# Ledger of designs, part 8: VH-VL binders against SWR1-complex protein 7 (SWC7)

Target 1, 125 residues: SWR1-complex protein 7 (SWC7), of Kluyveromyces lactis (q6cpf9)
Amino acid sequence: MSTQNDSIALLLLQITLYHQQELAHADSSLSLDELLVEPIVDNTVVEKFTSHSMVQIYAPELAPLNIRSIKGLISDLFTNTNIQEPKNLITLANHYYSERLNYLQEEKIPELIQQMKDEYRKLAE
Below, E stands for the ipSAE of ESMFold2; O stands for the ipSAE of OpenDDE; V2 stands for 0.75 times the mean of E and O plus 0.25 times the DockQ between their complexes.

## First folded at step 1 (VH-VL)

Design p10 (framework fv_prolgolimab)
Fold by ESMFold2-Fast, scan of step 1:
Structure p10 (fold): chain C 125 residues (1-125), chain A 124 residues (1-124), chain B 106 residues (1-106)
Amino acid sequence: as target 1 above (125 residues)
Amino acid sequence: QVQLVQSGGGLVQPGGSLRLSCAASGFTFSSYYMYWVRQVPGKGLEWVSAISYGGGSTYYADSVKGRFAISRVNAKNTMYLQMNSLRAEDTAVYYCARGLTYQSFGYKGYFDYWGQGTLVTVSS
Amino acid sequence: QPVLTQPLSVSVALGQTARITCGGNNIGSKYVHWYQQKPGQAPVLVIYYDSNRPSGIPERFSGSNSGNTATLTISRAQAGDEADYYCQVWDSSYYVFGTGTKLTVL
């Protein structure tokens, strides 16, 4: 199956979310609810994201990005994602997971059906 | 190694049609948006068209809308540009390009690999 | 359509620093990408997202973007840097290229 750019966005959101959970677990002075809307991005997030196999294989141009650039990508996801729910790492991740499913249903599956029809037409000739 | 190999250019009369092909290798073709960019000899670059991963969404510059049709066959790792009702001002070198346009990050994409280019001359 | 304005030509002495500008209204709020094109060849991406270099592009190439001007900087210029350079942004419904700059290394 194809990896689409929404899968990279989902990966970044998941890595960032898991990191916030770890930080809140380790430090009781941190509010997870607050981190879900204003996440802490440090070298752990950058290293996990840029070294991930999906990034190395499907988005290698993102591999050299630093903390500032990764913060910018996360900020872009908050700004550019159009959802009705309040924006946070969880609602954004859910959105990109849904977009991945929609890609398979609306683009990939119709493409496969069209290929099957084309093959059938060739045999019918 | 990413490669984009083009074919299908040539000389055509005004009002005629021509189809360009772009064969991709070295990457998962169905995971990328693909593009056509043209360049009038001696002049600058102009974006022409874009196609989504599965071909369900297509985009065109105003100058070619209604005349050009972009398509792709992922099973063949190939993208096409069908050019109809050609005009003298369509004379250009046409490049296919792989680009990153993260819908999730907005349409802020760039073109990281380009084909060798195909000359299209529209003349009587 | 929006226009990205570049100087027609820029000259730089061997070993010196060349600066190529890309002017556009509020371009600092957009992401700028830069391409190098040598005669008879396809363009090559040299800078993406304002300031990042692809693998294989020398560290002599750098970029910046703020306000109404983006800049491609080529330090310690070499003869092999002679080319046309294009900036590019996405703006609303279009991928917009700059007018192009011919860099001459003296």
Scores: ipSAE 0.012, ipTM 0.588, lowest interface PAE 9.0, mean pLDDT 84

## First folded at step 2 (VH-VL; framework fv_enfortumab)

Design e15 (from e11 with heavy chain R31S; at its last look DockQ between E and O 0.02; V2 from the best seeds 0.00; counts 0 for: pae O 12.4 > 2, placed apart)
Fold by OpenDDE, look of step 2:
Structure e15 (fold): chain C 125 residues (1-125), chain A 125 residues (1-125), chain B 107 residues (1-107)
Amino acid sequence: as target 1 above (125 residues)
Amino acid sequence: EVQLVESGGGLVQPGGSLRLSCAASGFTFSSYSMNWVRQAPGKGLEWVSYISSSGSYIYYADSVKGRFTISRDNAKNSLSLQMNSLRDEDTAVYYCARGYSSSWYRSYYYGMDVWGQGTTVTVSS
Amino acid sequence: DIQMTQSPSSVSASVGDRVTITCRASQGISKWLAWYQQKPGKAPKFLIYAASSLQSGVPSRFSGSGSGTDFTLTISSLQPEDFATYYCQQANSFPYTFGGGTKVEIK
């Protein structure tokens, strides 16, 4: 996946995770531990995700997705993400967060620093 | 005793504003999503707005989007609906209703299990 | 938006009768449906979820069935206190939408 796709995946996982927390808090019959493995994906998740500025800007093709499609995306993340830990919303989110952090530290920040240096040199000339 | 009590209804002219309040008691208010539902005289029920337990998720009916603002103060066990640019068609009894999610029978459901008595809003020139 | 078509709009029945109310969604809503009862001059009351009869405080004569697009509320034996207007509501997608209501009247 592209770096943008990773960010979108992380967003989806975070939204979904937060929703599970709210559901479990509202209904004592719900087990958060179970929801972390088999999350409830309803329109609250869909609307929060599809209306998010990151999706609108960087992945507009995901904006019209419905509950079934979003469930599919989440399922794909569970299936296709390669981690050593047991897969749940938290470990998956941590994985994508880590990947994002690595990208920023190893690639994006150095690039920005170089650009700043270049601009500084131009201004100094 | 679980209870919701609406207030703030009244008579206003078109273009006017009202602020409705809903006082919750008898339950952990911060654990539940809340809704506003209205009913025009002699008509059916119309969902108006939703706010999640934490307030992080908010949704509106298209008929009120941009004019109404839902908010909650969990410390005060209070739900509010700021209504601006009121129209004749906004005339209705407004109910606050507690949302409840359930995982009964390995299925997931949502309903509004507690309702206030309603407060009447009349928009008339 | 998801339209909820409720039928019939009204039904006349007698005590002891079996009453069936139907709610059809314009698109699939899985089991994200709830039924409400409203008596004149009163706020709506939550009745049952789509396919449930286990809601606390609800008489066993009330039952819900269905999934996807077609849902049914059944009152197996109508009691005097059951004369009211009933509404279905989908919670699958925002905006939440209600059926038009079914008024159960005394014959």
Scores: ipSAE 0.000, ipTM 0.607, lowest interface PAE 12.4, mean pLDDT 89
Fold by ESMFold2, look of step 2:
Structure e15 (fold): chain C 125 residues (1-125), chain A 125 residues (1-125), chain B 107 residues (1-107)
Amino acid sequence: as target 1 above (125 residues)
Amino acid sequence: EVQLVESGGGLVQPGGSLRLSCAASGFTFSSYSMNWVRQAPGKGLEWVSYISSSGSYIYYADSVKGRFTISRDNAKNSLSLQMNSLRDEDTAVYYCARGYSSSWYRSYYYGMDVWGQGTTVTVSS
Amino acid sequence: DIQMTQSPSSVSASVGDRVTITCRASQGISKWLAWYQQKPGKAPKFLIYAASSLQSGVPSRFSGSGSGTDFTLTISSLQPEDFATYYCQQANSFPYTFGGGTKVEIK
């Protein structure tokens, strides 16, 4: 998984998780424990995700997706993400957060440092 | 340095009104839910009210419902509690408290991690 | 409303003792329980969230456990700075509710 995929996956999981927490607090008949494994995906989740600047900039092909497609993306995250912990919105989000941090530390920051060194050499000429 | 500072406490007669304020600094106020918690002299803690980070979700303890109004101004980093129809049993130290948030998501289920020093409200005739 | 019952109401202990505080919920709250420490004249200090997760900067001698209705806070070896009143709080549902407190004092 690339940083664009991991960052977009994390964003979708974050938006979905926060929405479940708000639903459970607003309606005492809803169980957060159940929502973490079977989230309610409604238009609030869809609108927040598809309109988000990260989606518009880094994954514009996802911006026109409808609710059925967004539910499919979430289902795919549950099915295809390989983690040892029991799968729920929190453990999945932790996984993608950790992978985003590892990408920044191991790849992107060293690449940016090298680009800065190369640009300095050109300016010194 | 994360800081919450309450103000607006004082002496008031039964049936009177007070408005408490809480000034936030050192963190992104608009990203956190906020609470008011009170403690009567020599007694334990009592939760009073909750407001979500955007202000969209608000909850009150039954003992204050209809008399107290929580609000926030995210542009001014300010939380408020309007207290009307005050009673002797409202005498307490009132704390504003920040809802816990992880580095990448907000959680309603984790408690309150930063507290102010408190402001004292005394309702006496 | 979910009522939280703490036991004991007070504990007399010496430095170095192991102290266990119990908190019981009137109905299931999953793991959604927090612990706070409060010294006289001070605001509460956040210790533990989600029953067992230590807040940053809290010493490892503090630990929490439990799920459902029965929860414990354990201080494995009391230090002088640990003499305080401890409160549990359920965050499973509104209204949030606190236990009555447990005062840990010098024997």
Scores: ipSAE 0.006, ipTM 0.634, lowest interface PAE 10.2, mean pLDDT 87
ESMFold2 (binder alone), look of step 2: mean pLDDT 94; pTM 0.954

Design e16 (from e11 with heavy chain R31S S101D, light chain N92Y; at its last look DockQ between E and O 0.06; V2 from the best seeds 0.00; counts 0 for: pae E 11.3 > 2, placed apart)
Fold by OpenDDE, look of step 2:
Structure e16 (fold): chain C 125 residues (1-125), chain A 125 residues (1-125), chain B 107 residues (1-107)
Amino acid sequence: as target 1 above (125 residues)
Amino acid sequence: EVQLVESGGGLVQPGGSLRLSCAASGFTFSSYSMNWVRQAPGKGLEWVSYISSSGSYIYYADSVKGRFTISRDNAKNSLSLQMNSLRDEDTAVYYCARGYDSSWYRSYYYGMDVWGQGTTVTVSS
Amino acid sequence: DIQMTQSPSSVSASVGDRVTITCRASQGISKWLAWYQQKPGKAPKFLIYAASSLQSGVPSRFSGSGSGTDFTLTISSLQPEDFATYYCQQAYSFPYTFGGGTKVEIK
């Protein structure tokens, strides 16, 4: 997946994860342990995700998605993300955090440093 | 007071069977994942098995897969480990340990925060 | 399986010393690492998670650092009650695996 896709995936996972924590806290009959593997995706998750600025800016095609589509995206993350078992919202989120960090360290930051050097060089000439 | 108490350990011959129990108290047992961890005499710690809060998800170490069965009774606040086809290398102190899931939204860490005192299993001719 | 390698296997130190224990994972585990303390004849005790210095009930002299594959447990000033065996454990994926342990002995 592209860097932007990774960021969007991470956002979705974070929103979904936080929602599970809220649900489990509010209702003692819900097990957070189980929700991490089979999360509840409702209108709250959809609204938070589709209204987020990152989605609006970098993935506007996802803005009109409904509950079914968001469930599909989450399911795809569980199915297609290449990590070892167990796959749950936490391990998936950690994976995408790692991917984002790697991108920043290996590509984005060096690129920015180079750009800065180039600008300084131009100013010195 | 949060507490785990193991029982059922003893001396058994190779090929024999033994059933360990872990009694939980002082917390909502059904809200937590549980683990079995063992320690051979003079050796390090070895994870044995995991069971989710509802019992829907179970994992085993390769060394015990097909021989050990983890189960739980949330109504009785009880965790069990059925051990069949016991081997000399299964000799160890067996601990039940509660899974710990921190608030990932702010910190993403996991461990086993509560341990029983352990029960000794000795496999010998 | 993810292998966890601890070093050193043992260390002799005096009260007041700074003690550092390292744990290396065979592959990246992000920060899914826990440290445990075990005293002779006792069950392991949960100590801290990977990069934490603020664990309830744990003295502030214990701190963890690291991410990815390399992790460190530091005891800033060793106290008499800290002589024990310490274990790291990855919770990134099943099977969960522990390091070989580090025994902190009195010099």
Scores: ipSAE 0.015, ipTM 0.625, lowest interface PAE 7.4, mean pLDDT 88
Fold by ESMFold2, look of step 2:
Structure e16 (fold): chain C 125 residues (1-125), chain A 125 residues (1-125), chain B 107 residues (1-107)
Amino acid sequence: as target 1 above (125 residues)
Amino acid sequence: EVQLVESGGGLVQPGGSLRLSCAASGFTFSSYSMNWVRQAPGKGLEWVSYISSSGSYIYYADSVKGRFTISRDNAKNSLSLQMNSLRDEDTAVYYCARGYDSSWYRSYYYGMDVWGQGTTVTVSS
Amino acid sequence: DIQMTQSPSSVSASVGDRVTITCRASQGISKWLAWYQQKPGKAPKFLIYAASSLQSGVPSRFSGSGSGTDFTLTISSLQPEDFATYYCQQAYSFPYTFGGGTKVEIK
């Protein structure tokens, strides 16, 4: 629905992915390949996500969520994101990154350039 | 210029304590993981400790676990290593080293790209 | 812990020689291997990450290869500034571990 939602989804996926990398890095018995599909979601993921400025600014309703709710959001991303690749944290994150990049290149940057031109003309008058 | 400068080395007796510091400049310190790596005279490199960019993840080599404490102050761009219960085998040059960007796209799996010049710790009776 | 076995421990070579050093991990580490160069009295210098990617500013005579457990660093034409000790390091899991080093000396 919203480009903001794509950015928030990307943030959650990135925080979760980074955490899996840290866990697998710290403990060689943990398989990153398995964690990419079935991530361990603990309070570190929750704290980093809910305290992030992107959440505070663009999705403040998510800031008070607990670990059960954050696990639910991640599960929803796996279930509801339609991509052709096999779903894991990387392919899901790449999807939302590509969606965000396309928005910046096609819509947001041209809008900002036009707004800057408008502000410059207004100051010159 | 990206720079790391260690300080706090010196001569201590076995069982003593010492606190090493590492001052960072020329980069956004809070975006990078940090490591301590040591090298005994005439010997190879030995990783000592790691701390993530936020300070939330901390790991130690078994040889120092329980005796050394890594910490960082992102507001002051400083990394510290508190060394307690020092032993003769802790005699080494201690380097602070920057981990590669912690973002999941530029994984910390890529090693340590910036090193300080080292500070010498000598533990001798 | 992942053991890194580096070979040879030393090599004598002349300027212009091709030098190859190897590094073996005790278990699979994918491509997560780094190479460092260290000159006497100096800090290590980062050369290669992810087994084969050259760090910015590293001369193209350096190359890395390998995946899984077996890795190599090659210097295609040894220069005077390349006489140093080289270390591999797995960056796959903690504790980070280094190979024992390979000293490249003037013949």
Scores: ipSAE 0.007, ipTM 0.588, lowest interface PAE 11.3, mean pLDDT 86
ESMFold2 (binder alone), look of step 2: mean pLDDT 92; pTM 0.945

## First folded at step 4 (VH-VL; framework fv_enfortumab)

Design g01 (from e12 with heavy chain D99E Y100G G101Y D102S Y103S L104G; at its last look DockQ between E and O 0.05; V2 from the best seeds 0.00; counts 0 for: pae E 9.3 > 2, placed apart)
Fold by ESMFold2, look of step 4:
Structure g01 (fold): chain C 125 residues (1-125), chain A 125 residues (1-125), chain B 107 residues (1-107)
Amino acid sequence: as target 1 above (125 residues)
Amino acid sequence: EVQLVESGGGLVQPGGSLRLSCAASGFTFSRYSMNWVRQAPGKGLEWVSYISSSGSYIYYADSVKGRFTISRDNAKNSLSLQMNSLRDEDTAVYYCAREGYSSGWLHYYYGMDVWGQGTTVTVSS
Amino acid sequence: DIQMTQSPSSVSASVGDRVTITCRASQGISKWLAWYQQKPGKAPKFLIYAASSLQSGVPSRFSGSGSGTDFTLTISSLQPEDFATYYCQQANSFPYTFGGGTKVEIK
């Protein structure tokens, strides 16, 4: 199973990242620097992700996933995301955020602008 | 303008109680974790308590655990510190402080970037 | 708890001097170290996060370095407005802990 929707991937990475920050702040034996590379995925991450409205609406097939499957999705993001900088939760999240911005700027917005231009030409005829 | 304003300080006898408030404005309060930090007269800074953006994670310094209760009301943009069983050593200026994070949609903890002016608590026998 | 040992406790310096303040953590905290400036009667002001990143609006004469347990704050050319007390703080884990402070005084 592949988390190819950039917004859903970003959500999972963000929930995971926030949780690592909380874990490291609560436990001095945990290094946030190490957790960014090898995160702890527990039921808090799973519950927040699978119950999130974005998952329920836009990726409902992910809502029933258990902790093993969610760990697999995160592992897939680390393994399969092609970026040049060292991989950690922050660099991966930045990648998916940038891909979403690029889609809006280079594909969706120009498409809408062209549709508006075409409608104006029709009205002027 | 990002602003934090504390209130509720005053003079109280040992064993007494006070409730401190912190009013937040100029930013989306519900997105930020918050801290209380205190400074005894002529002394350094001492962290007191932390509450996550949703209120789900709460931590206390050992010196106040069991006596102080941090809370927040995200609808009212307010942070509170209920202080019970006050002692002489609780005499300090109390600051509310916002947990900072990186810019943009993605965030992580990196220190307390916005501080209030402080409110003075004096516990006098 | 992670203890933060800050030195010196005070430093006497002239305008234009280079000032270096050190902070040592009792165990590794990676780069999760912040620096604050505090003037008498005022709240602390955030200077540096993640050991070396300057907060927006902080003059470039301030710099931070270090990783693990040993950290430094450097003021490359001390200005009159820089006379204050400086605190380090680890943001690695709870309880958050501060160094004891370094008072930078005019010579």
Scores: ipSAE 0.006, ipTM 0.631, lowest interface PAE 9.3, mean pLDDT 86
Fold by OpenDDE, look of step 4:
Structure g01 (fold): chain C 125 residues (1-125), chain A 125 residues (1-125), chain B 107 residues (1-107)
Amino acid sequence: as target 1 above (125 residues)
Amino acid sequence: EVQLVESGGGLVQPGGSLRLSCAASGFTFSRYSMNWVRQAPGKGLEWVSYISSSGSYIYYADSVKGRFTISRDNAKNSLSLQMNSLRDEDTAVYYCAREGYSSGWLHYYYGMDVWGQGTTVTVSS
Amino acid sequence: DIQMTQSPSSVSASVGDRVTITCRASQGISKWLAWYQQKPGKAPKFLIYAASSLQSGVPSRFSGSGSGTDFTLTISSLQPEDFATYYCQQANSFPYTFGGGTKVEIK
């Protein structure tokens, strides 16, 4: 996936993960360990994800998605992400964290620094 | 255990050369940008050089630019600093340091989260 | 280059004291700042990120705050093992630059 896709995937995983934690906290009958493997995706997750500015700006095609579609995206992340076992929301999120961090280190930060320097140079001339 | 181990320090005459090495273990070296940082006796910390995880981006302090060369071998989990045209003011303990990131909710932080024990470089007639 | 100014350069304190160290950048560095602890004869040790107080392996008495140009490291209750020199470092732009350090000494 592209860098932007990785960022969006990470966002989705973060929202989903946080929601599982909230659910498990609110209902003691729910097992967080199970939810991490088979997360509950409801309107709260969909609303938080699709209304997020990152999605609206970088992936507007995802804005109109419904519960089924979001479940599909999460399922795809579980299926298509190449990481070591165990595969759950935490390990998936960690993977995409790492990918995002690598992007920041290799491209984003250096790019921004260069742009800053260039602008400063222009102003100094 | 995550670890960095510097080597190659020693006594050299002004104008001489020295090659420092840093051996990484306990983590995926190729995923992390690396830095050299030095500390003159009784002084503060001074950043020397940066190299991105893939080696595509390299930066130097003005004080060493044109004289020092940073490189890495990801296959060998090794970071190097070739120091040429050494000066008295280059006398310092040299540290290799891993550039790491941490994530909060939809934001990231930066720091050199792993340091070696350092290797001493003394430039003297 | 971005200049990092730490204050105070040294502070004498007792165990249990609240210690505050300030780091000021010559220009805005957003949140690209880190704090380090160094004990005599030892390598620097990473302490905390800019405004993050939740770091693995770091005692909760350490906390960081600030953004832009002004940053603060706070030790809520100084412990014997906290006597050391502390440095801030900006990673907003190259060259990376460190503060001059703050030595926390026993009173």
Scores: ipSAE 0.014, ipTM 0.640, lowest interface PAE 8.9, mean pLDDT 89
ESMFold2 (binder alone), look of step 4: mean pLDDT 92; pTM 0.948

Design g02 (from e12 with heavy chain R31S S56D Y100S D102T Y103S, light chain S30R K31S; at its last look DockQ between E and O 0.29; V2 from the best seeds 0.00; counts 0 for: pae E 6.4 > 2, SAP .499 > .496)
Fold by OpenDDE, look of step 4:
Structure g02 (fold): chain C 125 residues (1-125), chain A 125 residues (1-125), chain B 107 residues (1-107)
Amino acid sequence: as target 1 above (125 residues)
Amino acid sequence: EVQLVESGGGLVQPGGSLRLSCAASGFTFSSYSMNWVRQAPGKGLEWVSYISSSGDYIYYADSVKGRFTISRDNAKNSLSLQMNSLRDEDTAVYYCARDSGTSLWLHYYYGMDVWGQGTTVTVSS
Amino acid sequence: DIQMTQSPSSVSASVGDRVTITCRASQGIRSWLAWYQQKPGKAPKFLIYAASSLQSGVPSRFSGSGSGTDFTLTISSLQPEDFATYYCQQANSFPYTFGGGTKVEIK
């Protein structure tokens, strides 16, 4: 996946995870451990995801998605993400966060630093 | 450094109003749910209010419900507590406290792990 | 509401002593239990969650145990800086509720 797709995946996982945590707090009959493996995806998750600025700007094709399609995306993340740890919302989110962090540290930040240096050089000339 | 700083405490008459503020720094404020907790002089701790990271979930103690309003501004890293119809029993040190249990990454870390220094509210005629 | 019964309300101990504080919930709170330490004139400080010490900087002499309704905070060897008031708090459901506190005093 591209770094952009990783960011969108992370966003979806974060929104979903946040929702599960709040549900588990509000309803003692719900098990957070279970929700981390089989999360509840409802209109709240769909609305938060599809209306998010990141989705609107960088992945507008995802804006019209419904509950079923969002469930499908989450399922795909569970199925297709290659991690060593048991797969759940936390480990998946950590994975994509790590990937994003690595990209920033190893590629994006150095690139920006170089650009800054180049611009500074131009200004100094 | 992770820090919370309360302000806005003071002396008010019964029936009066007061607005408390909590300034957060050193962490991603928008990723954490927040609480207000108070402590009457010489007494124990009493939870007052909770607001989720995005503000979607809000809860109040029965003792303040209908009188207090919790809010947050994630862009300004600020938490607020509007207190109306103040009573003598509202006299206390008021703390803002970060709720780690609702963070995106701290699944098994439940507690108010960061506290402000507190601000004193005195209700007296 | 969930009532948190904390015992004892106070305990006198000496440096080096083993101190045990108990917290009982009126109903099951799973593992949503936190322990706090508070010194006079200071804000509470988070210590541990349920049966684990997760807070960085908390000495290993502090340990927690329990789940469901009965929880215990143990200080294996009391140090001078440990004299304070300790509180348990459940976060299983709203409203959040605290125990009444346990004051650990110098014998």
Scores: ipSAE 0.020, ipTM 0.701, lowest interface PAE 4.3, mean pLDDT 89
Fold by ESMFold2, look of step 4:
Structure g02 (fold): chain C 125 residues (1-125), chain A 125 residues (1-125), chain B 107 residues (1-107)
Amino acid sequence: as target 1 above (125 residues)
Amino acid sequence: EVQLVESGGGLVQPGGSLRLSCAASGFTFSSYSMNWVRQAPGKGLEWVSYISSSGDYIYYADSVKGRFTISRDNAKNSLSLQMNSLRDEDTAVYYCARDSGTSLWLHYYYGMDVWGQGTTVTVSS
Amino acid sequence: DIQMTQSPSSVSASVGDRVTITCRASQGIRSWLAWYQQKPGKAPKFLIYAASSLQSGVPSRFSGSGSGTDFTLTISSLQPEDFATYYCQQANSFPYTFGGGTKVEIK
């Protein structure tokens, strides 16, 4: 019943994570490791999230949110998401992606799940 | 087959303008960041400009900042470089190049994995 | 800006030789270094990414190593098709910068 909430959470995390990667790449004084735990949330994140068609269609109550509210949503994801790994944008994103894949797995897509696990293992090497 | 094809090079007077284009095919253009790289006759490679997959993040070499404008049209699979106030030191072969390193969640900054054949710009009286 | 110093500027070598090219960054770039091969009249070809990872389709005689500021590209047994100019490039931060190139030519 919460698969739409998981998809919206994943969207926000993906937009935020991508932004941190671009910021850290453009500015060598920024540490991606630190940004993954304490992300910079600015108008770029807010605009991309609130204008996204997924938000407009499936969570229109979020479309008028301002930067303080979006920062609050991200903070809530860090605080309220129950995972065993240390919390950062990547581990949170993996969590919500895995919840989506578990739903799709009930519809028998085992190759995709194996490819995701292989990608995660390769990144951890 | 993944391809990048540059066009728009030519002979131009100092102070003139040219617009280069790069046509992409064989891959999902909107998923990749793009670069322009140039090579003066008999010289090494010089990075010119970068644009992210969405077009939100744009960077320039100091030597061209304020004179060159990178842009992309994801609907047409095209990358452009508007070159104004051209100088004799801008004489080079100009390559468009695809930035690599996309994973499930991450854009890794690995380098440029696909290059066009280049288009020649000559700035001369 | 990160300066990339590549050495030597040229190497004369024979088929079968082991060739080592060095690249030094003016500040730490972690492992965000790429290597390219370029033949006359051609665009550069991507060889190595993340300092040591071999691009798909690149022969195993090519290898890369290093982290931080000091990096090497090694060709374990030079082949006729390997005579080219090689460039390193840091991808740690903008502006992207290339080394000056190393021309590997026939002895």
Scores: ipSAE 0.025, ipTM 0.681, lowest interface PAE 6.4, mean pLDDT 87
ESMFold2 (binder alone), look of step 4: mean pLDDT 91; pTM 0.940

